# Designs tried in a protein design chat: VH-VL binders against q9umr5. Part 134

Target 1, 268 residues: q9umr5
Amino acid sequence: SYKPVIVVHGLFDSSYSFRHLLEYINETHPGTVVTVLDLFDGRESLRPLWEQVQGFREAVVPIMAKAPQGVHLICYSQGGLVCRALLSVMDDHNVDSFISLSSPQMGQYGDTDYLKWLFPTSMRSNLYRICYSPWGQEFSICNYWHDPHHDDLYLNASSFLALINGERDHPNATVWRKNFLRVGHLVLIGGPDDGVITPWQSSFFGFYDANETVLEMEEQLVYLRDSFGLKTLLARGAIVRCPMAGISHTAWHSNRTLYETCIEPWLS

## First folded at step 5 (VH-VL)

Design ge57 (framework fv_mavrilimumab)
Fold by ESMFold2-Fast, scan of step 5:
Structure ge57 (fold): chain C 268 residues (1-268), chain A 123 residues (1-123), chain B 111 residues (1-111)
Amino acid sequence: as target 1 above (268 residues)
Amino acid sequence: QVQLVQSGAEVKKPGASVKVSCKVSGYTLTELSIHWVRQAPGKGLEWMGGFDPEDGETVYAQRFQGRVTMTEDTSTDTAYMELSSLRSEDTAVYYCATQSYDWKTGRYSFDYWGQGTMVTVSS
Amino acid sequence: QSVLTQPPSVSGAPGQRVTISCTGSSSNIGAGYDVSWYQQLPGTAPKLLIYGNSNRPSGVPDRFSGSKSGTSASLAITGLQAEDEADYYCQSYDSSLSGWVFGGGTKLTVL
C-alpha cells in the first residue's frame, strides 16, 4: 500500500486549495491516505514561521507514528519553509519524499500583492526597513525576506530563514542538520513563470548576489559549507530537481502535467 | 443585502426537463459564485454543482453529470439550473446558494440561499 | 446513505446544552477539509450557522460553536431556546467524489 501523504499549504491558503492535488493522487495512487494540515489558514498564515512550525509539528507527530514505513511531505510555497524547519527540529521524523512545491528556499526579494496589502507604500528596495525590525519579524513573509543589498541586516535580523539555512550560527545547528539528513528524497519544483517567487531559482536554492545576479545552489555558501546537509544529500543522490515553465504561482498544486512529471514518481 | 429570488414551483412529467432560475440582487453575478443544492421531501441536502471561481468553470456532482447544466446570464444577473430526463426521484426543492471566500480565515461557505423551487415529477 | 453521518435526532430542554456530531472519513474531514454547519427552520431555506470549523457569521449568537477533530466535527448549542428547534446539517468537501457533501441532518427538538 502507499505511504501516507501530508500536505502543508502556503500564504493565505487553506486545505480546500489542494482539492485537485488530492484528486490526482487518488487517481494514480488509489488508497493513499492524504492529510492537508488544516492549520494557519488564510490570515493566520501571516503568523511567525516558528509558531507555525510548532503547530504543524504537533499535527504531524501522530500521523508519522502510525506509519512505520514512512510518510511523504508535499509543501507548497511558504509551506516548504515550514517543512524545512520541521525536518530539522524533529528528532524522529520518518519522511521519505519531501516535495517542495515552488518554495522560496533561499528567501524572497520581489514585490508581491501580499506585501502591497500589508505595506501599501513598500517597494522591494525599502522593505528591509520594516521586515528586519522586531515588529516585522512577527510576520511570516518577513521571516524569509532576503534583501541581497542588505545581507548584513538579513543575517542579523532574520529570526527564521537565516537560522534554518545555517547562514547565522545557532546552538542547535548540528542536531538540525542530523535530523534533516534523515529525509529520503528532497524533490525541488519551481519555474520561471511562477511570477511570485523572486528569484524563481530560490525554489532550487539559488539566489541573488549583491548585483542581483543569480548564483545557483552549488555556488551558495550554505551548500559549500554543507550547513544543513544539501551537499551530503546531493552526493547521496537524494536531491531531485524538476523545473517546469508555463506555471503560475497559484497553479503548482492544480496542474496535471506538473503532478505527473514532478510529484507522481516520488509517491511510493 | 444579497437576495436570491428563485422561479416558481414546477410540475413535470417523467422524461421531461426543468429549468430553475435564480435572480441575484444586491450584487452582480460576476461578484458571486452560484451553487445548486436540492432536498427531496423529508430528506437531506444534496449538492448538485456550481461555479468554481478559482478554476473559472462550472463543476457538477458526479451523479448529475450528463443530466444537469448550470448557466448564467450576466446581463440579467440570473443563474439557471437545468435538469433533464426527470424521474420521480427528482421531486425535490431546488436551492441556489452563493459560495463566498473569507480571506481572513481562508474559508469557503454557502452564505446566502434562495427561497427554493419545488419541482414535482408526476408518477 | 450520506457521506457524512449525523444522528437523526437530538433533544434537550430549554437552557441545556446539546451536541450534534458529524462523522466523516479519510476522504473528507480526515483529509483536512473544514466543516460548515447550516440551520434549517421548518419550511425555510438553510441558513449558514458556522463555517471553517468554528467561525460564526455576523448575527449568529455565541451559544453556537463548532469544533473538528480527526475525521469528525461537532456543533455545540448551549442555553437551548425554543427557536433553536430546527434541522442541522454539516458540510465538507470530499476528494473521492470531487465535490461538496452534506450530512444526513439532525432534527433538534426542544422539549
Scores: ipSAE 0.680, ipTM 0.864, lowest interface PAE 1.8, mean pLDDT 92

Design ge58 (framework fv_mavrilimumab)
Fold by ESMFold2-Fast, scan of step 5:
Structure ge58 (fold): chain C 268 residues (1-268), chain A 123 residues (1-123), chain B 111 residues (1-111)
Amino acid sequence: as target 1 above (268 residues)
Amino acid sequence: QVQLVQSGAEVKKPGASVKVSCKVSGYTLTELSIHWVRQAPGKGLEWMGGFDPEDGETVYAQRFQGRVTMTEDTSTDTAYMELSSLRSEDTAVYYCATSSYDWKTGRYSFDYWGQGTMVTVSS
Amino acid sequence: QSVLTQPPSVSGAPGQRVTISCTGSSSNIGAGYDVSWYQQLPGTAPKLLIYGNSNRPSGVPDRFSGSKSGTSASLAITGLQAEDEADYYCQSYDSSLSGWVFGGGTKLTVL
């Protein structure tokens, strides 16, 4: 009866990380078929995002084909960007609810342990030198690195995020927008105590300006130009914003109150 | 190297409780997640419960909920599993095992096992 | 009793290839949870053989390999040797039970 749910993980994740989420779904929507895609796990999550999009696309096609009533996507952290691209490149997706769990939709600009491991001597102020090189763009985290002090480099060098956000022109932009707009609901989840996603408002399409002042979605050029359909979706009533305080980055998929408030209502 | 050494065999009457210990060496207990698995004679492996580091809590299998208690003494690097209201069906070898996360592959495993403790429940 | 189904026994001659299946459901392997395999020699504790569907810990020969597809997993042993005679168990996580589950075990006999 319930539409199948497909889960796409983030950096260094495993399917085991989502065990509580699957338990919650089974409790509230018994009989729901839930599949966590265990592709690009661990260190493989560092592979270029377009490569990950291709692999996840191949995995979701048979699931969507078996569910003519539609499917739901739950996409965590980096996985939310993969799902953004999936919805744009697939001419035939039947996604009802796209639930984005604390994903850096406008990019990342913050020092984290992930970056310290990969680039031990770099700070966020210097990481643009690595990330906006051709070599750096072979790492997933650099595909959504968005330095607000070097926006010119971001726009020219980002091989992924700037393109899917329509911040730089692409021949496929019109088709990607048309495909993305087929989604039933875009459910955005995130919060100030995440501790990893910087700024946390990136999960809601907000981001830093050149002075590191956060501008919300409705003030973004991407929204104002309706580059991939955010303004159109909001006008349809199809965007849901569900911020919650008190939740750290690794807890979004394991907090019952979060699930009941922000996820459960969208899993018809 | 990680080594898990369990307490010796026990014989108990129905209705009694048994407490099995698992001494960890080679690592500190705070760096490991300990799980308990049992195996009845001639039967397969059955997970009883263990510490979940992501939750910061001990989780028990539904079949044992209310009868099992798993504790740790970090000062002695010893984990304990206490099973109460023993029945003849609880006769089994009880194993402790460490679980670890391999960040390179994104995978979990039960990588080191104790030698096992035979618990016999008979009247 | 077992949530994951394994054949109770398999057999092969030295040098042959054998495979041991592990069949789950939508709440475990089908939900995307990875599969580990354990080898248990008579009278000993289980030993980790394969983790995360296909990864070998240090010291495990490459004759042992694992794979996963849909709701099932498989352990393959090539170049079968007498010392491979043991019980083999698959393991995954089950969201309906909120816990780890093991297969019923497969006794491998080397003829």
Scores: ipSAE 0.508, ipTM 0.822, lowest interface PAE 3.4, mean pLDDT 91

Design ge59 (framework fv_mavrilimumab)
Fold by ESMFold2-Fast, scan of step 5:
Structure ge59 (fold): chain C 268 residues (1-268), chain A 123 residues (1-123), chain B 111 residues (1-111)
Amino acid sequence: as target 1 above (268 residues)
Amino acid sequence: QVQLVQSGAEVKKPGASVKVSCKVSGYTLTELSIHWVRQAPGKGLEWMGGFDPEDGETVYAQRFQGRVTMTEDTSTDTAYMELSSLRSEDTAVYYCATLSYDWKTGRYSFDYWGQGTMVTVSS
Amino acid sequence: QSVLTQPPSVSGAPGQRVTISCTGSSSNIGAGYDVSWYQQLPGTAPKLLIYGNSNRPSGVPDRFSGSKSGTSASLAITGLQAEDEADYYCQSYDSSLSGWVFGGGTKLTVL
């Protein structure tokens, strides 16, 4: 029998958006119980990420409790950040594979249609004025806004990403690191043709420096300090990197070749 | 406002094919995802297939694979459903409907329906 | 084969409350797919009544409400009126069939 799979969606998504993913899983791993969590859908996906984490936590607890052999998480886009926090705040999670589908793990610094809809007159260069305010931090998208030209403001004002990445101190940091390290595999997926996640290497814990030059995961201070366990996981052989070209942001959960190459091998 | 206007009733012999049309009014076909649902007399609704709203590919219910073909003519804003190898049990009202995404709620629904086309299969 | 199950009929008097159940499985409602409800008056096309478990389209009175729990969904109609007499269908997506599925329909009779 296969471990159950829990799917966490992204910004403005619905469970229906994952129908192809569920079809692929059913074809290759028949009998797998797959649950797409239909919480914080549509406009509710804009609610603060810590609020979303609490709601998703309540939904995953009974699923994990019924699966003593473990579960797998597939977390898309913004949902990958929710899953990062879930793995840290849950003292007793039994997640085997955490599969992150094109999630901005080190943050976002790029114009998207969602940002233009929400803040029509803003450009990525001035969005920090809104996002790093108390009001801006009430929006999920601002919780992972990471302006490389105002890193001091990001470190001080981010109520979510800077804390979960261990870039700013938090009383629970040591416990969060211990909990996150319980994960069996961290499977990172993303690619250069995504078109939304900027830089695309954010899906692999890479990010811009002050000159907008991308530094990869191993050059990041959070990795070097092992702030939440990336260096430890890599040393254990528990991090899988699966980049793929030719896939746009809305197609990660509906591309068969991507599924067969990057996801299928990790669904025991 | 979106309106879907379907072609008129058809009477066919067993083994024939029928092609039902669905004309979009008020919006362009490019902005909509048309699906087909049938209802046999006194029976419930049965989904046959349609155009996927995210990638535009056709998806057919397994039961109809190999004998249904759904096409669109964007220049005339008309969708078509052709069913071949007709049997008496294909006698039904055939509806076209739009599968729409509401970004505010993050939900999909069949929000607009055509008036229906009665297809009768008999000798 | 997995299908959505509804009671074939339900009845109530004007002003009363009725509920119509829709029972699915782990491949549809249980997998997280939302539920829509459609009202079909005699001789007419179905009309969207509830979508996304609990949302009402413009023009649908708040007497109609929907809910979802586990593998099941319910449509509640309060303050029954004679014009509510119709067939009601639930609908969801099914991952095992890779397609949309409807319930068998419930005939509501207003006494």
Scores: ipSAE 0.651, ipTM 0.857, lowest interface PAE 2.0, mean pLDDT 92

Design ge6 (framework fv_mavrilimumab)
Fold by ESMFold2-Fast, scan of step 5:
Structure ge6 (fold): chain C 268 residues (1-268), chain A 123 residues (1-123), chain B 111 residues (1-111)
Amino acid sequence: as target 1 above (268 residues)
Amino acid sequence: QVQLVQSGAEVKKPGASVKVSCKVSGYTLTELSIHWVRQAPGKGLEWMGGFDPEDGETVYAQRFQGRVTMTEDTSTDTAYMELSSLRSEDTAVYYCATVSYDWKTGRYSFDYWGQGTMVTVSS
Amino acid sequence: QSVLTQPPSVSGAPGQRVTISCTGSSSNIYAGYDVSWYQQLPGTAPKLLIYGNSNRPSGVPDRFSGSKSGTSASLAITGLQAEDEADYYCQSYDSSLSGWVFGGGTKLTVL
């Protein structure tokens, strides 16, 4: 029978938002048990990411324990960062495929409607003043704000992303790397027409340098140093890159062609 | 506050069609998704369909596909449900309800209900 | 047949506590879809009582509470009053049917 699938949503999402994804899975892999974790929905998605990681961890433990053959994770947008941390902090996870749907894996640096709603007078160029404060780090969106013009502040103040990416030292880094490397497949999905994730290559571990030129994953220090295992996974053949044009940010979980091309092959 | 007022009771012959209306007041129809739920005498609630609150497309329960049509007139803030090829088992109270999203909890609910329209199908 | 299973009836005395269960499956409650509860007084339309597993709309007293675990949800009513005599329905979304589903309903009798 097929391995269970656990879905972790993004900012302001609900379980209902994934109804099309669950329909696709049921059509191609009938009998698959799929669970969308209905934690930190709506406004609660703004809670600090480490708090979300703890809550999601408590929810996934019994699911993983009942599935000795393994589970798959599908993690959307901000949820992909939660799943990154789960794979690192759990000494006993049995995740086969970790499917990341348009998640800002190296961070976010772009003006969006969400930022205008939360911080109406801020532009991407000055949001670092809010996000890299203790108060700002109480918001999930600031936990992965990555201003390429203030990289020193990002490295010093980021309470989440800089740590899970191994960009700043942490006493648990060696254990986190060992745990993350147990994943069977890291499936990265994203595309140029997303319109929210900026730069879109962040979904593939690419990001801006100080001149806002995108450097791809293989040029990143975190890859070159193998800080949490990306270089090892790539050498092992465990990283899958599946870019697709024409898909907006809220459509990754409701596009049939994307599902068939990028997700379906990794659900055993 | 939102109030839903439905059209009056109908008596129809087998094979006929019925069109029930649901007038929205206290709010604009454009920001709401209207769904339809029926209840046969002495039985439970059965969802028939409505406008998907996330994409605005009509969605119908499998049992009613091909027989039901749900429409809206935004100029009069009125939603309609038309059921064709009526059978005796279609005798029921038909309710309209609003499906709304609470951004604070990230949850959908059928939060306001019309008073119901009794449709009796008899020969 | 109802996709979500509820006991057909429950009863309690004034001031007591009752719980009403709603049991689903892997295509609905276990899939992560939240549960809403509706109260239907005789001869009236259903009224939203609980949404999103545990949230109360304005005007619903805190003696009504909801919870969800695994494949099941539960509605708890404390401090029972005669006015609570009604039918109670749970509701969720079902991915195999691609639609909303209701439980069969539970008649609450206050003795």
Scores: ipSAE 0.683, ipTM 0.874, lowest interface PAE 2.2, mean pLDDT 92

Design ge60 (framework fv_mavrilimumab)
Fold by ESMFold2-Fast, scan of step 5:
Structure ge60 (fold): chain C 268 residues (1-268), chain A 123 residues (1-123), chain B 111 residues (1-111)
Amino acid sequence: as target 1 above (268 residues)
Amino acid sequence: QVQLVQSGAEVKKPGASVKVSCKVSGYTLTELSIHWVRQAPGKGLEWMGGFDPEDGETVYAQRFQGRVTMTEDTSTDTAYMELSSLRSEDTAVYYCATVYYDWKTGRYSFDYWGQGTMVTVSS
Amino acid sequence: QSVLTQPPSVSGAPGQRVTISCTGSSSNIGAGYDVSWYQQLPGTAPKLLIYGNSNRPSGVPDRFSGSKSGTSASLAITGLQAEDEADYYCQSYDSSLSGWVFGGGTKLTVL
């Protein structure tokens, strides 16, 4: 029988958004138990990411315990960062495939409608003033705001992303790396027409340098230093990259061709 | 302040078709997703189909597939549900309802309902 | 039969608390889909009472509350009043049916 699948949604999102994904899974892998975690929906997705990690952790523990053969994670957008942290903080996770569906793994630097709703007069160039304050770090979107023109502020103030990426030292870094490395496969999905994730290569651990030139994963210090295990996973053959053009941010979980090409092969 | 006003009661013979209307006011039809739910006398609610609020596609419940057609006339802000090959078991009150996605809560709700249209199928 | 299971009836006295259960399966509530609740007074259309497991629309008093756990959801009504006597329906989405589903309904009698 197929391993259970756990789905973690994104910013201002909920379980209903994944109805097409669940239909695809049921068609290709009938009998798969799929659970979309119905936590931190809508505005609650703005709560600090460490708070979300704690809540999702409590929800996944009984599912993982019931599935000794392992589970798969499908984690969309902001949810991919939650799953990154889950894999690091859980000493006993049994995740086989971690499928990261258009998630800003190296952070976000772009003007979006969500940011304009929260901070109507702010542009991406000045959002660092809000996000890198203690108050700003109480919002999930600021936990992965990565301004390439204020990298020193990002490294000092980010309470979440800089820590899980090993960009700033943390007492638990060695344990987090060991835990993350237990994952069977890291499947990275994203594309140039997403329209929200900026740069889109953040979904593949690429990001802007100070001149806003994108450097790919293999040129990142976190990869070169193997800070949380990316270089080790790539050497092990455990990283899968699946870029696809023509897909907007809200369509990754509802595109059949994307599912068949990038997700279906990893749901044993 | 959305209001849904449905057409009046219908009496049909087995094998006939019925077309129920739902007039929307307070918002334009293009801003809303209309779904249809029926209720047989003394029984519970049964979803028939409607326009998906995210996709804009019309979806029908499996048991009505092939017998139901749901359409909209945006010029009159009126939605329609037509059910064909009527049987005595189709005797029910038919409701239209708006389905709203509240992005702030991440939730869907059938937030406004029409008054219902009684359709009686008798021989 | 209904896809979501509710008790056919519950009863309570004025001022008491009652709870109405809604039991689903792995393809609906268990899959993570949220639950809405509707109140239907005799001879009237259903009225949205709770959506998204626990959210109240404007105008619904706070003595109505909803919760969800595992494959089940519950509607709690505190401080029962005579006007609460009605049928109550839960609703969720079902991935195996690719559609919305309702519970069979619960008749609340206020003694």
Scores: ipSAE 0.614, ipTM 0.840, lowest interface PAE 2.2, mean pLDDT 91

Design ge61 (framework fv_mavrilimumab)
Fold by ESMFold2-Fast, scan of step 5:
Structure ge61 (fold): chain C 268 residues (1-268), chain A 123 residues (1-123), chain B 111 residues (1-111)
Amino acid sequence: as target 1 above (268 residues)
Amino acid sequence: QVQLVQSGAEVKKPGASVKVSCKVSGYTLTELSIHWVRQAPGKGLEWMGGFDPEDGETVYAQRFQGRVTMTEDTSTDTAYMELSSLRSEDTAVYYCATVGYDWKTGRYSFDYWGQGTMVTVSS
Amino acid sequence: QSVLTQPPSVSGAPGQRVTISCTGSSSNIGAGYDVSWYQQLPGTAPKLLIYGNSNRPSGVPDRFSGSKSGTSASLAITGLQAEDEADYYCQSYDSSLSGWVFGGGTKLTVL
C-alpha cells in the first residue's frame, strides 16, 4: 500500500487549489490517503512562519503516528519553507519524500503583487527597511525576504530563514541538522517561467550574490559548510532536481506533465 | 449586488431536452463562475457542474457527463444549462449559483443563488 | 445516497442551542477540504450561512457558527428563534468524485 501524503499550501492559498494534485495521485497511486492541511489559509498565510510551523506540527503529528511505514510531504511555495522547518524541529519525523514545489528555499528578492498589496509604496530595493524591522518580521513573507544588497541585515534580523538555513548561529542548529537528515528524499521542483519566485533558482537552493548574479547550490556557503545537511544529502544520493519550463507559479499543483515527471516517481 | 434570475417552469416528456437560463445582473457574466445545483421534490441538493475560474473551463459532475451542457452568452449576461434524454427522476428544481472567492480566507463558496426553475418530467 | 452524512432532523426550543453534524470521509472533509453551510426556508433557494468552516457572510448573525475536526464538521445555532426553522445543508469538495458534494440535509424544528 502507498504511504500517506501530507500537503502544505502556500501564500494566500487553500486546500481547494490542490484538487487536481489529489486526483492525479488517486489515478496513479489509488488508495493513497492524502491530507491537505487546512490551516493558515488566505490572509492567515501572512502570520509569522514559526507560528505556522507550530500549527502545522500539531496537525502532522497524529498523521505520522498512524503511518509507521512513513509519510510523504508535498509543500508548495511558502509551504516548502514551513516543511523545511518541520523536518528540523521534529525529533521523530518519519518523512520519506519531501517534495518542494517551487519554494523560495534561499529566500525571495523580487517585486510581487502580494508585496505591492501589503506595502504599496515599496520597491524590492527598499523593502529591507520594513521586513528587517520587528514589525515586518510579524509577516511570513518578510521571514524569507533575502535582500542580497543588505546581507548583514538579513543575517541579523531574519527570525526564520537565516536560522533554518544555518546562515546565523542558533543553539538548536546541531539537532535541527540531525532531524532534517532523517528525510529519505529531497525533491526540488521549480522553473524559469514561475514568475513569482525570484530568483527562480531559489527553489533549488541557488541565490543572488551582491551583484545579483545567481550562484547555484554547490557554490553557496551553507552547502559548502554543510550547515543543515545539503552536502550530506547530495552525497547520499537523496537530492532530486526537477526543473521544468513553461509553468507559472499557480500551476505547479495542477499540471499533469509536471506531476508525472517530478512528483509521481517519489510517491511510494 | 449580484442578482440571478432564472427562466420559468417547464413540463417535458421523457426523452426530451430542457434548457434553463440564468440571467446575471449587478456584475458581468465574465466576472463570475456560474454553477448548477438541482433538488428533487422533498430531497437534498445535488451539484451538476459549472465554470471553474481556476481552470478556466466548465466541469461536470460524473453522473451528468454526456447528458448536460452548460454554456454562456456574454452578450446578454446569461448562463444556460441544457439537460438531455430526460427521465422522470430528473423532475427537480434547478438552481444556478455563483461560486465566489474570498481572498481574505482563501475560500470558495456558492454565495448567490437564483430563485430556481421547476422542471417536471411526465408522460 | 448523500456523500456527506447529516442527521435527518434536529429540534430545540426557543433560546436553546442546537448542533447539526456533517460527517464526511478521507476523500472530502478528511482530505482537508473546507465546509460551507446553507439555510433553506420552505419554498426558497438556499442561502449561504457559513463558508470556509467558520466564516460568516455579511448579514448572518453571530449565533450561527461552524467548526471542523478530522472528517466531520458541525453547525451550532445558539439562542434558537422561530425563523431558524428550515433545512440546513453542509457542502464540501470530494477528490474521488472530482466535484462538489452536499449533505443530505437536516430539518430543524423550533418547538
Scores: ipSAE 0.713, ipTM 0.876, lowest interface PAE 1.7, mean pLDDT 92

Design ge62 (framework fv_mavrilimumab)
Fold by ESMFold2-Fast, scan of step 5:
Structure ge62 (fold): chain C 268 residues (1-268), chain A 123 residues (1-123), chain B 111 residues (1-111)
Amino acid sequence: as target 1 above (268 residues)
Amino acid sequence: QVQLVQSGAEVKKPGASVKVSCKVSGYTLTELSIHWVRQAPGKGLEWMGGFDPEDGETVYAQRFQGRVTMTEDTSTDTAYMELSSLRSEDTAVYYCATVPYDWKTGRYSFDYWGQGTMVTVSS
Amino acid sequence: QSVLTQPPSVSGAPGQRVTISCTGSSSNIGAGYDVSWYQQLPGTAPKLLIYGNSNRPSGVPDRFSGSKSGTSASLAITGLQAEDEADYYCQSYDSSLSGWVFGGGTKLTVL
């Protein structure tokens, strides 16, 4: 029998968006109980990420309690950040594989159609003025906005990402690190043709320096300081990196080759 | 507002094909997906298939795969459903319905329905 | 047989409350797929009554409400009126069938 799989969607997603993923899982691991958490769909995905973490936490507790052998998480796009926080705030999670599917783990710095819809006149160079305000931090997308040209503002104003990454101090940081380290495998998936996640290496804990040159995970201060356990997980052999070219942002959960290569091996 | 107008009733012999039309007004077919649902007399609703804008493909229910073809003419905002190899159990009212392509709501529902087309299969 | 199970009939008196259940499985409602509800008055096409588990389209009175828990969903109708006599259908998506599925329908009779 296979461990249950919990799916956490991304920005403007719905459960229906994952129908192909569930089909693939049923074909390769028949009998797997898969639950796509039907919370914060569509425009509600814009709610502050800490609010979403609380709601998703309440939904995952009974699922984890009924699965003493453990569960797997598949967390797509923004949902990968929700799952990062869940694994840190839950002192009793039993997650085996955390599969992060094209999620902006070090943040986002790029113009997208979603941002133009929300803030039609803003550019990525000016969005820090909105996102790093108290009002802007009431929107999920601003909770992981990471402007490499205004890193001081990001560190002071980010109510979510800077805290879960250990880039800014928090009283619970030690407990969050201990909880996160209970995960069996951290599977990172992403690729250069995503078209939304900018830089795409954010899905692998890489990010821009002040010159917009990408520095990979092992060059990040959060890794070097082992702020939430990345260095420890890598040393343990628990981090898997699975980059794939040719996949656009909305296709990660519906590409069979991606599923067979990057997801299927980690589902039991 | 959105209005769906379907073609008139059809009587067919077993083994024949039927093609039902659904004309959309108030929206364009480039903004909406059309799905087809049938209902046998005194029975419940049965989904047959429709265009999936996320996949960019028309999807058919397994029991109709190979017998049904759904097409669209965007120049006339008309959708079509053709069912071949008709049997007496295909006697039913056939409905077209719109499924919104709205990423903002994250919800899928059959919002507007045509009036239905009665197809009778009889020798 | 329908993939989603509904009682074939339900009845109530004017002004009363009735509920109509929709029981699914791990491949549909249990997998997290939304539930929609449709009202079909005699001789007419179905009308969307509830979408996304609990949301009402414009023009649907608030005495109609939907809920979802586990592998099941429920439609509640309060303040029953004679014009509520109709067939009610639940709908969801089923991953094992790769398609939308409807419940068998429930005939509501207002006594």
Scores: ipSAE 0.642, ipTM 0.843, lowest interface PAE 2.0, mean pLDDT 91

